# VH-VL binders against N-acetylmuramate alpha-1-phosphate uridylyltransferase (murU): the designs that were tried, part 9

Target 1, 242 residues: N-acetylmuramate alpha-1-phosphate uridylyltransferase (murU), of Caulobacter vibrioides (q9a2m1)
Amino acid sequence: MSQAPKIAMVLAAGLGTRMRPLTNDRPKALVEVAGKALIDHMLDRLVAASVETAVVNVHYFADLVEAHLRAREAKGLAPRIVISDERVQALETGGGIKHALALLGEGPVFVANIDSIWIEHAGAAVDAVAAAWDPERMDVCLMLASTTESLGFHDTGDVFLSADGLVRFKDAGEIAPLVYVGVHICKPEITADGPDGPFSLLPLWKRLAADGRVCGVAPEGLWMHVGDPQAKLAAEARLAEA
Key: E = the ipSAE of ESMFold2; O = the ipSAE of OpenDDE; V2 = 0.75 times the mean of E and O plus 0.25 times the DockQ between their complexes.

## First folded at step 1 (VH-VL)

Design z6 (framework fv_ozuriftamab; at its last look DockQ between E and O 0.63; V2 from the best seeds 0.00; counts 0 for: pae E 5.5 > 2)
Fold by ESMFold2, look of step 2:
Structure z6 (fold): chain C 242 residues (1-242), chain A 121 residues (1-121), chain B 106 residues (1-106)
Amino acid sequence: as target 1 above (242 residues)
Amino acid sequence: EVQLVQSGAEVKKPGESLRISCKGSGYTFTDYYMHWVRQAPGQGLEWMGGINPNSGGTGYNQKFKGRVTISADKSISTAYLQWSSLKASDTAMYYCARETVYEYGDYFDYWGQGTLVTVSS
Amino acid sequence: AIQLTQSPSSLSASVGDRVTITCSATSSVSYMHWYLQKPGQSPQLLIYGASSRATGVPDRFSGSGSGTDFTLKISRVEAEDVGVYYCQQRSSYPFTFGQGTKVEIK
């Protein structure tokens, strides 16, 4: 019963350029969907999966992100918040995790973007990722969704899954049925050998997948990437319909 | 910083073979997909295909499949476009272009300077 | 294959003019990208994901649209904006570009 991570890295340091003009005066994490900030949508999902601590990186409008999260804590809402400060330089996904290694501690963690929203069809999606986690078999477990039941993600997809849950990233010119939807579990030390400064997780994942160390699950639901103002409106429309 | 440097212009006759190159520098070559884009004289841009230089895995526009070979030598950070038998209609400017590695990205962020291939009798 | 049709095919503008270029797809596209090819140069990225400016692209360039209809706008054109503008889709193979819009600055 103690296999699900209690710590999450929440990636909130992005510039949110695709969300302009909504991000001209606030970070993307504080853009609202259906009256609720994107970061709060994700934090609520993580809390429902028993996450106790969120390490949140900050960069663009970092003071606003911190103030929001402290106000959330003042209301008595979980989880405990630890800030990973990237004000000097945005470090991207891999660099952000590497920078936060001391804050993340030992053991696997959830990693979550703030811009995925979903409607659950059968059980809690974050719990499904945790249930699939097996550190003997994998270094990364991705939350995936079908391209046909997803809005605002890559149309040509990201990955294939084998019968035993192994991930293969598509090759150039290939169409894949599944997309990564912004939540995973990893051993954060996989980033330790990366460069100091900014780097993306994607090349690291591709190398690990070639060694059979990346797995994934595709829980049922409707998945929405809130990447621009039109995607925000579409997500609100779908939430109102549900 | 990031640079894609292509081989020089070529003048060839129909039926000859040719391999042109694109050398990437200022980044980890094997981390980024590389693509080839054709621009015939007075015409627009046309995607030919791409390669994952780490695995060697390729994808082609069906129009060019079997007409060209895309390859890479990761030890020297170089991608190649090769014809076994050129046609006059292959006269064009050929660009290499690097695909970004950011999640949800699928655009070409850096381009080579182009290689003009002229095929005439 | 998704065909992309740009309008207009060519235009002539004065410095300071507003310029609008449209790109229409034969079927729905989630990711539209825009490139500029200046005279004698290789293409360069302007806009990705329909609306995001690439690094170093000035804010006079903006993109919008969804589904089958996308737009690139230049709010106040400058002399260095001369060249051919291309839209590109990567939602369906083969990846395709629009036929181009040639922008001349008088």
Scores: ipSAE 0.231, ipTM 0.715, lowest interface PAE 5.5, mean pLDDT 90
Fold by ESMFold2-Fast, scan of step 1:
Structure z6 (fold): chain C 242 residues (1-242), chain A 121 residues (1-121), chain B 106 residues (1-106)
Amino acid sequence: as target 1 above (242 residues)
Amino acid sequence: EVQLVQSGAEVKKPGESLRISCKGSGYTFTDYYMHWVRQAPGQGLEWMGGINPNSGGTGYNQKFKGRVTISADKSISTAYLQWSSLKASDTAMYYCARETVYEYGDYFDYWGQGTLVTVSS
Amino acid sequence: AIQLTQSPSSLSASVGDRVTITCSATSSVSYMHWYLQKPGQSPQLLIYGASSRATGVPDRFSGSGSGTDFTLKISRVEAEDVGVYYCQQRSSYPFTFGQGTKVEIK
């Protein structure tokens, strides 16, 4: 049985422009939802899944992100933080992982966006991704949610999931039942042949999915994408009801 | 550099067939959806449909479903928009546009130069 | 289908003026994009995701808004900014555009 990854790549280098004015004086990672910074929500979920080290890329207000994470460590909180410095240029999702390859070590890692929050209805969602991971079958395993059990994600969906756990990305104009909700496991070396500079993971995922190398799991729960100020308020209202 | 190059202007009569093209270069053609957007003379923009060039899967605005066919040939990085029988109301500028990734909400990052189709007797 | 209504439908500005264009959707939209079509040219991307400026777009352009109401602002309009501005939603099919706002310079 393969063990759950102990290392996570946490993608915190975004500009947060859709969160303005909340991001005029801070990065999106430090915007608070229900009194806790977005990055802390995600780090707490990763710790609950036994992640020991988080590699965090930084760009926009990088010094504030670093100071926050060092203060978190000073309180005795896991995980151990390693900074991947993108101050010169933000590298997007694929470029950020490629840049961090030396810091991620060998083996699969969790990859997490900082702007997804959820309420669990049956077990720990991140653990479900780890349980679904199979390195012989997969290069990527996506955490997915139903479009009907998600807020702030697009209604057209992202993917279909087969009974065997295989992901198919929807065709243009097609409505898919499931959305990617910002956590996955991957073999980070899949980014090694990508271009130097910024690039997105999604084209790579589509190629790998066509080869049957992308799987997914849809844990029971409600997922909330905190992408703008309205979505922040909606997420806080929903969390208060839980 | 990313470029979308469309076929030249067409002057046709009602009832004639037509296929116009959009050739992508400077990127991996199968990694991005290609869409067609119509602009009638003096009017605004109207989405017609799109294609996943890797799978050949298509989606249409219901207004145009059955009236046009969208296809792609990935071996030559070219997308097509085709009519079996043109009508005068098909007179318009037709643009191809590439759909890129932006987290969970994609946008049209590159546009072709447009193909003017004029249908008159 | 989500209908997008832009206001105003047209405006005439002097170089250096501030221009404000609004786009209202009939239902909530997570992602609003803005395009500029200059006379005789193809549309070009200006703003994506309500507020992110596309590569090469001058900082005098800014976008804001969420839910059903979105705004595009030009802090000091230049002669080259003449054209028709379109908002566009991607939250559901069919993708829809606003009717356009024509910006002319006096």
Scores: ipSAE 0.168, ipTM 0.694, lowest interface PAE 6.3, mean pLDDT 90
Fold by OpenDDE, look of step 2:
Structure z6 (fold): chain C 242 residues (1-242), chain A 121 residues (1-121), chain B 106 residues (1-106)
Amino acid sequence: as target 1 above (242 residues)
Amino acid sequence: EVQLVQSGAEVKKPGESLRISCKGSGYTFTDYYMHWVRQAPGQGLEWMGGINPNSGGTGYNQKFKGRVTISADKSISTAYLQWSSLKASDTAMYYCARETVYEYGDYFDYWGQGTLVTVSS
Amino acid sequence: AIQLTQSPSSLSASVGDRVTITCSATSSVSYMHWYLQKPGQSPQLLIYGASSRATGVPDRFSGSGSGTDFTLKISRVEAEDVGVYYCQQRSSYPFTFGQGTKVEIK
């Protein structure tokens, strides 16, 4: 058992085009779900997991995101905030981490998408990922959910999980029982050899998984991807019932 | 520059076997799934199936399952679509299409030029 | 299988006209994409993720929608926009396309 990461990469640089018109005057990170900004839902989870530093990439309405984060930081409601400036170009998931390598440091980090909201049924899901993390065994540990316990993700699933925690990505046209729900632990240096500019983590994960270096955990709960206004309303309805 | 180059047009008779090809270049072939899409004369687009070139794992539209085989040779960055016994109804344009690796919402970002297959007596 | 129905099946517009194409799904889909097949050419990506323009796609093209109802709009149609437009869902197997909307210029 390894110590949980104290640093998180919070991915907040997306354009949120599918969230229009809600993102016409604000970034997706600041769209409210159940009266709380998307990024704040995630920051609350990270604070609860004792994360000390949050590296946040910014692009679309970057100044608004930064101002919001500084306000929370000043109130002691957020980790120490470090801005990864992607105003020039959004770099996607892999590119964003690579760009922020100097900010993230030498150890493992949490990586969190701001568009994932969930209801926990059996303890903190982030802690479950941390508990499963083993740097000797894996380079990536994915938070996963059942397709029957998730909304707005890939309906055909993403991955299979073995009894010993190994992740296998599905083949083309295959149906998998689990989906990635936007949070993981990784060794950020795995992105170092990626191309310049924007790139996705997915090809990298698939290569690592083939080598047995990607693991996962599927804690109990309900996960919701907030990618459009309808998904937002659905998430709010579920949260109200909880 | 990403390119998908397909094999040339085919004229066949019912009962004959056929394999057409799609060669990818300008990217890491094994990092992207490859799919086949059929377009019958004057008709729309129809997904047939796809392959993970790295593992060889395939998926099929049930409509075509058992009638066609999708395969790949990653050593030469080539995907294949093959029939053991063609029918007249297999007459169509066949496209290969690369599937993206977008986190939420994969799509076909690059397409081959198409291979016309004509099956007639 | 999720069936996608486009409306209209065909239309004729004048250069500069506003064009609207709808795509209705029999079940809710998380992600809808749009392709354009110009005459004698392969399909090409136009809009992905319901509302994102592919690289090189002019801003006169826009996409919107969620759930079962999606829309593609051309604010000012041009001669080079002639072709058949297809919506596509990737949320469920088998992947399916709409029947297509043929756009012609008067």
Scores: ipSAE 0.518, ipTM 0.832, lowest interface PAE 0.9, mean pLDDT 94
ESMFold2 (binder alone), look of step 2: mean pLDDT 92; pTM 0.938

Design z7 (framework fv_ozuriftamab)
Fold by ESMFold2-Fast, scan of step 1:
Structure z7 (fold): chain C 242 residues (1-242), chain A 124 residues (1-124), chain B 106 residues (1-106)
Amino acid sequence: as target 1 above (242 residues)
Amino acid sequence: EVQLVQSGAEVKKPGESLRISCKGSGYTFTGYYMHWVRQAPGQGLEWMGGINPNSGGTGYNQKFKGRVTISADKSISTAYLQWSSLKASDTAMYYCARDSSGWYEDYYYGMDVWGQGTLVTVSS
Amino acid sequence: AIQLTQSPSSLSASVGDRVTITCSATSSVSYMHWYLQKPGQSPQLLIYDASNRATGVPDRFSGSGSGTDFTLKISRVEAEDVGVYYCQQYSSYPLTFGQGTKVEIK
């Protein structure tokens, strides 16, 4: 079995467009849910999965994100933070990873969005992704949730999952049972031949899935996408009940 | 009602300076990127650049970089496109457009609200 | 820069016809959007991120595709659908548009 990645790419360079007005004077990463910044929720989950280093890309309110992360380190909290600077131009999900390749080193990494929060019903969700990872079979392994066990995600879903754990992305007009919930493991070098400048991981994932190289796992739990102010309030209510 | 209202048509001579405007209303102006898109007579759409009105950060199509300046005044919810010295080849319709796309987020909304356009004619 | 080529450049359709417009990119595109510019009007967003209808857009409009090839379909064209259709990539800077497809109703 391969060991879990010790390095994570944390994608924190977004504008937080749907979160406005909360993001008018702060980045989405620093919006608080239940008294803790979104980025801290994700970093704590990665630490619980034995991640030792987080490479964090910054763009929108980059100085505030960097100051927050340095203050976190000053409190003695893991992981070690490495800043991937995108102040000049935001590079999106694929471009952000490509830009950070030298910082991520050799081998698979976790990749995490900062806007996913969840309640676990059976075991640690990030550990389940690591347990499913097989570099001989896959280049990407997605953490997935049922559309019925998620709040704030797209009702039409993103993917179908085979009995063997392989992902198929839905066609236009299809309704899929599972959504991507913002954490995956990948070989970061899959981005190396991507376009210069900003680009999304999604077209690359679709190509790799067509080749049978994208895996998924759906751990038991409730997933909450904190994509707008209403979703923030909904997530806080659910966390208070747990 | 979300609207972008642009300044009126302009007729100029080569070498003259010009600034055109785009005023947002009905939404939080600083919450959305603003793009400038050009359409020469009988031609298609061409992206010129954009601005984050909150930070003042700009991006340009290299073809127009140094030839135009994009700016914004968030206190009056207005974006600007400015030339120091117009050329006849600057004759075009100019549109501003609000960008609702979140490149980090799961859903990307494109340029969802457009101004009515400002026709700029540059002739001797 | 990513160049987008639309096909056909123009077409003439009768009310109720199916219309198909394609957009081909010189390299892989992350986000493809489609716009309609009616005569004398500003462009309006029809489809974002390849397949999602913008608010208020009728369900006769649909989009599909990934990588370098994208398609816009109108299942039953109406007289109000006349205009020029543009694809637009949001994958790399500079942002680029296709050359446009003119749709006329006769």
Scores: ipSAE 0.013, ipTM 0.443, lowest interface PAE 8.9, mean pLDDT 87

Design z8 (framework fv_ozuriftamab)
Fold by ESMFold2-Fast, scan of step 1:
Structure z8 (fold): chain C 242 residues (1-242), chain A 118 residues (1-118), chain B 106 residues (1-106)
Amino acid sequence: as target 1 above (242 residues)
Amino acid sequence: EVQLVQSGAEVKKPGESLRISCKGSGYTFTDYYMHWVRQAPGQGLEWMGGINPNSGGTGYNQKFKGRVTISADKSISTAYLQWSSLKASDTAMYYCARVGDYYWFDPWGQGTLVTVSS
Amino acid sequence: AIQLTQSPSSLSASVGDRVTITCSATSSVSYMHWYLQKPGQSPQLLIYDASNRATGVPDRFSGSGSGTDFTLKISRVEAEDVGVYYCQQYDSYPYTFGQGTKVEIK
């Protein structure tokens, strides 16, 4: 299809415990990298890809996340923010999307983690995911990076990618060349039959991949997972070189 | 030093009420979920439920829903597990555990042995 | 609910033996953790998220697996490794543990 999603689900409900002491008095989404909050890095990337609305789930320091996003809107910055409230219980990646289904509308959406930052070497990475998206062929399209072009992600990788763009998740004894780097497009209704309460997208992705319904694209660039204070410093050093 | 300290062993009769406690120290209590795990004599581990100490939001294993109440008092960094009316089948070791990154349980409290008999 | 089945239910090993414990889930699991409960003690975290060793856990312990099948290995069992090993999923309600694998040392 020719129309990129205008709505994104932004997953900001994580506890950030690995980021301590930086998260003792603030959520991970508001930890700054190079003077800008992690959530703002991701929102700016989504805006550049023409996203008009971001549905953001909140849990840990939810009031601070919500206040930050409202202040961002007050400055006239896109996207429009819709809060998906998980103050009672964090629902994880799959549960968070399932909970937000009514807010996401009909059709495919972007889904983005707040802890992935990257440097682009050949065009806009989010646009590459949108260009690869084909709802007749796919239920999920993952943004992927080579394990050699990623910092702070699993060194053993996550997936193999065929010449036709099909994803296969690695088996227990394998080392895979590509990692999922925190942005994808999906049909959010794939979560509708998921468990009640918290659940991960990963088991659902593995089932869909077995049916040939998960694709991926590996844009040229360097990806950085900001999972702990040392990774934050490493990301800042790399960004300063760009 | 991150530590969970539970209240002492209890010996009760069927029909009595009971509240046991789990006090966290060495960390920000409201930043972590707290769960309760039961172990009947000679048996394995069974998840009972948990709480977000910041919001008071709870989740329960349906087997225990309505039979126990999980609560927390964030002003004293303490989580509670409460029965309004104990049964002999409630005899077990009860553990509290903090939920960390990747949703592991660590640390665990030392356990509270609850014995319910006539 | 996701049911976790461990194999074997119990084993007896000699110091220096390789021990392998498996955990099979009725549906795919993203977050699988392993705990050791030594006699008379609280459970302690060994392996989190299938393959990561918890702080202070010796190199002889390793975890692997994805989807529905997960494995815990002890390359050279020591006397202090006696206890009951549990796998645990944190994927969906109700969170569940395997039935446990009792490891005894001869």
Scores: ipSAE 0.000, ipTM 0.423, lowest interface PAE 16.6, mean pLDDT 88

Design z9 (framework fv_ozuriftamab)
Fold by ESMFold2-Fast, scan of step 1:
Structure z9 (fold): chain C 242 residues (1-242), chain A 120 residues (1-120), chain B 106 residues (1-106)
Amino acid sequence: as target 1 above (242 residues)
Amino acid sequence: EVQLVQSGAEVKKPGESLRISCKGSGYTFTDYYMHWVRQAPGQGLEWMGGINPDSGGTGYNQKFKGRVTISADKSISTAYLQWSSLKASDTAMYYCARGYDEWLSYFDYWGQGTLVTVSS
Amino acid sequence: AIQLTQSPSSLSASVGDRVTITCSATSSVSYMHWYLQKPGQSPQLLIYGASSRATGVPDRFSGSGSGTDFTLKISRVEAEDVGVYYCQQRSSYPYTFGQGTKVEIK
């Protein structure tokens, strides 16, 4: 019933500590997998889902990220890029969205990490999240994958999904069948009451899930988390096989 | 129950090598990062670095980078902290601590500590 | 690196007193965590994410704050609360701890 979001928040302000030495002289967003920068993989997926504008936060090697994105635009590639400047301090996932609220406009947005790459087995995964989105029922809709259909994510998962699409986050020591794979839709104003400065979305998601306001969908495919140099090589090997 | 068990106290001379260990039990070892925290005699806590035991990926406090090596063997649920050449200034209590690095980098379980004394 | 300064550095309290410990950061911090190290023991988690109580921690402990100023409160201190309290930030590498606040019970 709702139109798919036309705006995405792309979270590119991470330090890339676990990617060292690859991130000693470049940000994680510009690390290449199969000859293409991580940020370009994600932007191309968002374009395929009809995203028209990407708000990208920058911190670590911010000038390099910004130059790359302007060069991408100069080639005539969508989406339009708006830079959310965090050069002074990285604001984490929640703080990054709160800082960008004026740039995100009214209405729901996609939110995307730059370190998730996937192979689709049944339709476009981002479109599946858009199809599941219902602002009457939810404040957040997570793209999820089975722990058996993901590489580079931990085996114990993140969440349980009910038949009605409701998400419950696992307690410490539980094994959950599904992992969050770095794309969601949310009402960005959920961050407005957060603290000034850096904060994570995770505590907010847990509170909203307790209220029945976090939903999810698990599209068919194989998801690869590019979190460190070994995971980069593993992802490249799997993409070459496909 | 979650438990982190560290190797016993060590007395060493400057220039000697040393490896201490931290064995996790009661949870899936590869689901959580393992961190090392140092406490010099009568002083506060200092983060040294951590490891993702699943991938072997490490992060270090720059103060300790090149002076210590952090590693893990996931087949036996054990993390290690190693010095190639100890200094007297390495005398301290060393704790391992479990954490999630990505979202919740607090340390929810701690080992009992390994006292390392380096003197000539 | 973000420097954390705790106040006071030490205090002496009687059972039943309200104890307040503050932690000030040189730049904004979203994740401030608090630990207690009892004499001769390893640190234990009390509060994470500024205000969330860790499993098994009594409700007399509470945390608050945002930005650069954070507070740990003990509403009615008990004898077992003796030890050194540390704040710790996660917002920037390297992770740093405050210098500690020693709490002694009369």
Scores: ipSAE 0.000, ipTM 0.446, lowest interface PAE 11.9, mean pLDDT 87

